# VHH binders against NADH dehydrogenase [ubiquinone] 1 alpha subcomplex subunit 10, mitochondrial (ND-42): the designs that were tried, part 10

Target 1, 347 residues: NADH dehydrogenase [ubiquinone] 1 alpha subcomplex subunit 10, mitochondrial (ND-42), of Drosophila melanogaster (Fruit fly) (p91929)
Amino acid sequence: TKKYSVFNAIFDKTSKRFDENSKVICVEGPIAAGKSKFAKELAEELDMEYYPAVDLDLIYINSYGYDMRKLDPQLPPSCRSYDVRNFCLDPSHDLAAQFQIRMYMLRYSQYIDALQHVLSTGQGVVLERSPYSDFVFMEAMFRQGYLSRGARSVYNELRQNTIGELLKPHLVIYLDLPVDAVKKQIKARNVDYEVQSKVFSDAYLSDLEQLYKQQYLKDISTHAELLIYDWTAGGETEVVVEDIERIDFNQFEADIHNKKMLDWRFPLEAEWCEARIKYCHEKPDLMNYFNVPRFDVPELVRSADDGKVWRDVWFNAPGMKYRPGYNADMGDEGLLTKTKIGINQGI
Below, E stands for the ipSAE of ESMFold2; O stands for the ipSAE of OpenDDE; V2 stands for 0.75 times the mean of E and O plus 0.25 times the DockQ between their complexes.

## First folded at step 1 (VHH)

Design g2 (framework vhh_7mjh_2; at its last look DockQ between E and O 0.69; V2 from the best seeds 0.00; counts 0 for: pae E 3.0 > 2, grease 26.2 > 24.2, SAP .754 > .668)
Fold by OpenDDE, look of step 19:
Structure g2 (fold): chain B 347 residues (1-347), chain A 124 residues (1-124)
Amino acid sequence: as target 1 above (347 residues)
Amino acid sequence: EVQLVESGGGLVQPGGSLRLSCAASGFTFSSYAMSWVRQAPGKGLEWIGRIYTSGSTSYNPSLKSLVTISRDNSKNTLYLQMNSLRAEDTATYYCARDSSGYYPEYYYYGMDVWGQGTTVTVSS
């Protein structure tokens, strides 16, 4: 993909690609609310790109389909995998803090990709959840004693260092279910580690609801449009589409006192260009904002020895020795004709 | 033996500048990211910044305007340039070999080798 430069911007104006469907939509709601199905359908109906909810498979499944979690027996406890299943089964584990931070990072990374897509193509996007709402989970975990005060502090610092670099969504859609309905849905979908989990208590689920409604939705509504639906019995995506079509996203352009859509008010083409460059080419820099070492949270620190073991095991795993496409043992071909350096840069 | 030795600390007046050095030995210096950390009297450790093997740098946002980190791989030496020093910058400064990862694939903190530190006092 040709690097988008300021020089190219003269010929390829970002603003010309934008239309009424060039929007960022985030679908939010409690667990088991049916967000995935709804978000996918919404994206299809609006001809937008769909971004599914992130999970740690994005970390543990490599490009060759190898599950790195298989290596856990070879790793020190501090280096073993910890995903949503582990959290559900053992929420008090020391790796819970890292897990939550990784979830935020993944959501953050995905959101950058979504912004890149909108700015590069003009096609709108529908995301399942967002980095903006991720703190709801962190706070709920903290309230239940699954995160330390120190871990919370680290999370908040990371959020503060990163979240301001993004463009807030145009629209947030919240699928509302009462706690009892959520519990019922969890039972109905019958995921083993969820059904057995002590995490999904009334207290935890109530905290999630309270944090979503009283903090996140209130805050984000100052910048984004907000639609809330009772989704206890499900709903019709077409109804939501009709509601979206009634929203005038441009009504705030002349109101300097209103913060709605403020992030998307670009009076100059140069500003559009800058935004596009930022999310197309500066993603690594944006991700580096997570690089804030802390020394006061033991559960987020690895010993050098453990780290060495992890590196040795991790980068000797199938498909990990070289960059994707350069692993002969995994069936990659044409290695001699490839112009890119195939060495996997170790940590 | 793997070791780091800081130098260049001392007394400096407010508004002054100081350059600290960290000499590395016992390991392939060019293969590691390095960080500077400081500790003020009675306070906890504070991360100042990092320099990667590529030479790119990352800084604590609170200190970014005041510090520059560089390295000379041919000399196995890490540098910290500090400008416009204030009384609040009085601390013991440490260099550390930094193995921290901050990507989704490997998020963890780790500085496995530390120097003995060099003390900087900013006073009139």
Scores: ipSAE 0.129, ipTM 0.575, lowest interface PAE 1.9, mean pLDDT 89
Fold by ESMFold2, look of step 19:
Structure g2 (fold): chain B 347 residues (1-347), chain A 124 residues (1-124)
Amino acid sequence: as target 1 above (347 residues)
Amino acid sequence: EVQLVESGGGLVQPGGSLRLSCAASGFTFSSYAMSWVRQAPGKGLEWIGRIYTSGSTSYNPSLKSLVTISRDNSKNTLYLQMNSLRAEDTATYYCARDSSGYYPEYYYYGMDVWGQGTTVTVSS
């Protein structure tokens, strides 16, 4: 609200934290490209905060270290765990659709955290992938027959309802490897489910590369600066840093038709403050945009009975019965009482 | 028996407003979240929004400015207020009990009891 924003501007101007290195940088590339090593090195060199690739351990490993996947024998098949290991070994499973939606949700959630960090501290961020490129994996899965037409339609509706609420990155760095080099590096990494994978065929990896280059990179280059590197033999992070330092992120100021950095053009301090409020304090509202159900995709529909079994099992698992710090069965000592987490308490 | 009965449908002019009602019986209405869902001719189901036991609401982002959901727990009645109606809003409107999850730990649609629907036609 304007009065709230003006009051905060008197005491804590957002724009004074923002400098030339207050940027959102996304590192993109195929599987096994070496994104993690490069992104960590880049973040260290630029004095930025590193955000690693998301995975479903973020939802399956609780705050006490208990792996919620152990609950599967107690759950209806429709509610059982399904992560990247399951996808690699059994990609045609009914749960693949919710897996891909969950991956988008986790990337979206992480990106909000990254925006909060930039806007509250002024420190830039380096993310390993982003919600903006997530559709590349959905489309590749669809082309290979792992997702139904209905599941693709649900994903696209969810993306359209959510992605516009974010601020596009300032810079995208794409680490380019041909398919045969990707396959060699998958084998060299020697992760058991990746080596045994049914997914990492020439067809899938080629679809992924084509979607990245012909759709994602083409689109994002009109909104962000784009650097592309041949990473077949790896590369030197310092060379990339030097290239970044040569970029004029403000060239849009001279050309009304230049669309780069549109999301970061805040002419008023009040607009900076409103952005900070949105990403620092309104994350639950942003996540609520995923609440757009569809009933035409059977693999995403569950009975109330299955939902009740899931809630009863999940919220009675080790460490899940009370809020973190109040679980005596895990060794905690409560101060006064314990707050039970249950069926409708999270809605 | 658990029942939901919609009413208030009919013919309405473009730009007009309409309020739908959903009468609930056979269960403790105040203990359940409730949703409105619509189906246009030849199309799939489209979720409109949900109202929680607290009275808080959540809406389909594409419809948020066009609709308002409310409930009266003393009358066991759910309401849908629609404004600025257009021909594309022609549909059968359903109310439903709602136990769906929309978070990473549980992303499923769980509307278990549905009404028979009430038809809204928007035409000149």
Scores: ipSAE 0.288, ipTM 0.595, lowest interface PAE 3.0, mean pLDDT 85
Fold by ESMFold2-Fast, scan of step 1:
Structure g2 (fold): chain B 347 residues (1-347), chain A 124 residues (1-124)
Amino acid sequence: as target 1 above (347 residues)
Amino acid sequence: EVQLVESGGGLVQPGGSLRLSCAASGFTFSSYAMSWVRQAPGKGLEWIGRIYTSGSTSYNPSLKSLVTISRDNSKNTLYLQMNSLRAEDTATYYCARDSSGYYPEYYYYGMDVWGQGTTVTVSS
């Protein structure tokens, strides 16, 4: 919900829109840890906006609900869809590199939307994973041979160019599940492509856990508060809420060397306004950093001819010829106006 | 026959400026995005920037303050304006036919038609 906290609305609505719940919370953990259920419940308990885990439906399902993957028979191989199902079943495919970059880009785009929500409304947010933790998946894929050295280099360049533009979360909650418990939960969930996956080996899952614990959690905890829970048997969201309410997010005031909450220390109104403008009005500029091509990584390069075929097929698909609301083929009523195509996907 | 021909390279003093041109023939120039790419001696290819069919531009963030790309569809010509040149800008500069851009760009398009290149040397 786009609402200020009750406290802020009553006592301080004309200044900064922040209160104790104007926080960015990221829920992290391995696959099948129960993050979605927990994050949704946490957001409800704290009256925060919930951001579910990103997936490629955000790219492939258009504004009318049409699944663009249906166009694959009309597209050259380099332009065909490749999502988490394809990755699980065929991780050595050339499109795996594009898939991982798209996952980072989607997490980055969602995180900007979450920052915009907090800075514009004062309402806190709960996200499933973030762009800050995305690299653990990239490194695990690389260790298993699913990404080339060139693809890894491109990913690292894109991340280096973009990650410093964001504000780190206030709190990271890590739901800890050992490899054997992850494998057990994958079997229990019984999702066909997960159970049959070539990816979810002991080596991959162990690499992912190591990267999470020895790199991501260690690095992010210098700036964010960190709560870690043994989630093997699950847990109660209300207990976590009580733990959050006991956190002193202003403890850094007692120690000038403490870097916690550094990104959120806005001593001047102008600095708060600058951050708000950046994430509310300059998102297109931030996303434009992803438009840097690389010619030394063949699997990330699409020929101009393939790109023209893709454009022609995609923008003549159901619901794609005109702006949302103007496509008669999808049941829209009113005046049809031919418009500039390429702006309908909103990422 | 589809061709791209670069011109305007040469010796430039540090801090100087230079404008490169690329003449296109054999295809509908106005229907394609166009890119500039450079290669320093002994190094790999480095993308400089792209100009879309609309005239909008996108630049390598490392080079954005130093370059401007423009096009003249009536003359089938692409331009690269470079300012404040440094020794590290010494390279062979190529124009290339590129994909039509779309924001956000989720995939990087290959260059299917390249010029022969024009050499820029920044030295005293």
Scores: ipSAE 0.012, ipTM 0.411, lowest interface PAE 8.9, mean pLDDT 83
ESMFold2 (binder alone), look of step 19: mean pLDDT 84; pTM 0.845

Design g3 (framework vhh_8cml_1; at its last look DockQ between E and O 0.01; V2 from the best seeds 0.00; counts 0 for: pae E 20.0 > 2, placed apart)
Fold by ESMFold2, look of step 19:
Structure g3 (fold): chain B 347 residues (1-347), chain A 126 residues (1-126)
Amino acid sequence: as target 1 above (347 residues)
Amino acid sequence: EVQLVESGGGLVQPGGSLRLSCAASGRTFSSYAMGWFRQAPGQEREFVALISWSGGSTDYSDSAKGRFTISRDNAKNTVYLQMNSLKPEDTGVYFCAADRSYYSGSYYLPSEYDYWGQGTQVTVSS
């Protein structure tokens, strides 16, 4: 191993460009742990791009700022919007399964964008959660009876088809907060649908903690570096920055059996180009892996009649009749404006 | 699922060369780290070579380093093992394997791989 380490050190110096600052960092933890503040501060301190937690505004707010959820009274119940507010207030709803699958798809889509950014610019990224930890929420919802066995089966098939196409993160930071502290922070945040919610029970929050610690963190730590902090009273981002700066992300070079950073071990600079092509130009192909032929779970299938009503209502909404840039009713100038390519995400 | 079929085995003299191929079927081939393992009679399967999803990272057992080269062609859904300077101790059945274990800490053990081919025989003798 010493001779391998010397060779890697020489090789690393020759091709150090793009790998020391070009890291993917995922910030994890329970709801109300302070992830957003910490992740944003961390990204600023490291000169990295911050990716906030996904939400369904990404689907429901169109490119002109119109909130498509306003269409719900015109839609069949199966086609109505369902976001985190709905989940908090009515978690046993038929649309909860679709909601959780959409959350995974959004996290997956965002992660591709983050990989594209790293591979195109060399700037590292800090994400608030990731597709790799998303299953924690699906399993917790299942344990509480919010998802059917069929819906869980569909989710797992989708994940099996998709998760292996991504590059695992270099670093995961887990902000640890006990259940009673989480509940106190939810009340202190005073968000009306969170405070009113029956979802954030001891049982649900304990299931999330168990799934994070006993499944996700154990698995991801074999592939990524892992830092865990007691965040009960919060903490100082500068201390975490110093800990990160002491990490040797190339330690796997001294231990051939080590699987850490395996996804990022490109011995030739040209192989970075292959990855860049995949995440910069082939995102539609990656998202196509979500197209699985499962019609056996009624709450995840929209009838043809309901689908027709949805299309008629949705594509007649403000800003939706034409491609973005061509909607004169929204003030566009038509042919004088550059057309966008691939505007709606098929999440 | 992923289905794996090996080919290219046979009889070869010491010092000779063989190129093994592993054809994979299934839409998610590019999502797998791929490995080659070998098994001599009465022995357990042992690690030979490993390649990442893109082909960007490879690793080898001590006995394979410098003599064997693993590669992949994702357009053809195929993994290759070029074996040079073959020795009688290289004799055995060679298996390709696909590892999708997100909960494993090791890609070097046969128990960590979910999918296996049927194997192809390599015999090195004069």
Scores: ipSAE 0.000, ipTM 0.128, lowest interface PAE 20.0, mean pLDDT 81
Fold by ESMFold2-Fast, scan of step 1:
Structure g3 (fold): chain B 347 residues (1-347), chain A 126 residues (1-126)
Amino acid sequence: as target 1 above (347 residues)
Amino acid sequence: EVQLVESGGGLVQPGGSLRLSCAASGRTFSSYAMGWFRQAPGQEREFVALISWSGGSTDYSDSAKGRFTISRDNAKNTVYLQMNSLKPEDTGVYFCAADRSYYSGSYYLPSEYDYWGQGTQVTVSS
């Protein structure tokens, strides 16, 4: 029995063993490191499901492709859109706190979907970042004065209430880019709001690197395998695959103090089934752990009056009056199988 | 501007049924997603059920699936929660809430709702 042959079997499309074929891989690193290209190639080569980096387009682009940010001139300031572009250009805005909390929640929601995929299909997943690393951005924003102490406190309480409910990844791959190389890649990418960014200072980028290396990678490596690459000149995905194939994910069996893969050690079939039920069927209950009062942090609360204006504008926007597929203003047509009850009850 | 008033709560034996009503005042009722939440003494408010502004989409907590049905009558500005097969664990104060966004991904969070009713007590006990 050879370690690499066991791993090759995991990536054999005919394998039906969930324990051997179910791996969660998170690709981490600074901005502009080439994570998206690498993660896509890795997922393709390993025949795993790819989960791209989350962004606020998941909130602002509706099911018909309409960009809800176009409604901003009709909205009070507290209800206007605020995404990565806005953060780069105006990081001291009150909506930066909402932005960071929404990023954590989106990563948390996506991670549950990834766990659901792994536990229900046996197919592995490759994600760009995770809820486990999200705090490095929150802490860097706080250090630069972009978040109030109240907002940071709310974030930490939300994270405390939720992070312990997930299963840690099997493997974290960190693409290392020094600050100077990050700045060079931002310039090379030539995205207008990134080049003009007030955020991507030496201080901010150095804080991110320090938080990643001294907090996140140190903490996560207790439970996950860790691979770190100098990605200054990029790299070959095939080399990383070979390194992954050399990892012994069962190394903990030789050392009783080794906590790697602890979350994935299911000695009983009942425990494995409970994990599947938790992530496949109890997502609303997991998301309800984000129920943290925010009424004493003004920048995280919209007034009732502002909320009314927002609702009137957003739900009268193109494609927003009815469920996707039922909006005549967007050209939706009734199906012969749709009934009045179906329209009213979502059948 | 929306005001919410709940009714229909009470004492019921395990296995029984109750129908809660939430009457809303305000011209924009049809633009709001409406939710039901519950809270047991000393605990946080938890999500029970949601219905979109059109009535075309509904969602339920796992504890409510198959037992509870949410519906709305936009002509009467009212949302309903039909509760069947009630259990002692369903005991709590039930709140009606109006939400600003069904598609925000946060409709299950009490903090995302702008308008709340005063609550109606449901007690499942013999």
Scores: ipSAE 0.000, ipTM 0.095, lowest interface PAE 21.3, mean pLDDT 80
Fold by OpenDDE, look of step 19:
Structure g3 (fold): chain B 347 residues (1-347), chain A 126 residues (1-126)
Amino acid sequence: as target 1 above (347 residues)
Amino acid sequence: EVQLVESGGGLVQPGGSLRLSCAASGRTFSSYAMGWFRQAPGQEREFVALISWSGGSTDYSDSAKGRFTISRDNAKNTVYLQMNSLKPEDTGVYFCAADRSYYSGSYYLPSEYDYWGQGTQVTVSS
């Protein structure tokens, strides 16, 4: 990523790059709603950058393609991998809380990248889900007993410490499916760990629906435009595009009392520049907000002994001994001439 | 194109009840969210209630909450508005509207709806 300095900002005004398509769009909906397909198509139609749904592969697969989950047999139970598959198969596991927190972190991280992209290039972005809606999953897990009160507390603290640093989306698109349709789609796509999962009960899916509609969408609509479609039988991306084109995102600029698009109201170029700098260069600092000293939740605490074992195993794994790009054993070249340390080290 | 026809309006005493119906033409009724609006004399058209495609989600204006219930029968291509505990301030022409999408924001704007009925008069008076 090209360094954006204050000096460069004099010659490269952020606002000049912005056009009517310089928007942040988040696609939301229940599980198996077809969000991925739609979001990708939408991005293509609008000539926007597509950001797919995050998963823990972003954590467990290193930059060299090694799957760290292979190390699980060498790790204490508290240190073993726990991803969406594990959650589906064993939702009551103690690592479920960590899993959800990590999902939030990944969504948060991705969203920063998306903001960086929009601010740096002027090209709009389409994301599958967002850090803003992530609490829906946390709450649903909590309601079903898969996440403790303590864990919920930690999650909420993390959200509180982090979410305010972001710029809310311009548009949220919710693909609506009833619970029965969701269940049908889960069966139809026939993912083994999903179809046999006890997680996708009527209660859980209903909670997700309720939390999305009654909390998240209501809340986010105070800032973002909101489009909701019946997606039971699918839909046409072109129709959505037409609806988007009818939206006037600038209609609220003169109304200081209206909260719509408030995060994107930058009267001064300097403010645009600051925002760009923030998301281009201060991402590590933003991610550091996740480092909270909470020791009161047992399922989120790793013992010193287990931690030691984890470190020994994790950092001796293929591609993990040195910083990415500096592992000769993995085929990295030019080690002596490399001066730039890649900032985007995954969570 | 969808045609909407409202019915069920009339004169009622304060505290009374009315049930409005809106019949939609065509085979694509289930593809539309349905809404009710009302317009009092000399006032702008205002949002009353909204129901999603499947009927699984509803929303109401503050004035309608607790008194009005919106429902739909997709097999009959009809949306209903049950109005209880009617007040004189509820007087106006009630319009049925159809929208391809459920729009949620700070304002429920009539401009967001694709099709409108001609309206039915509701008068609440002693």
Scores: ipSAE 0.030, ipTM 0.397, lowest interface PAE 4.4, mean pLDDT 89
ESMFold2 (binder alone), look of step 19: mean pLDDT 79; pTM 0.814

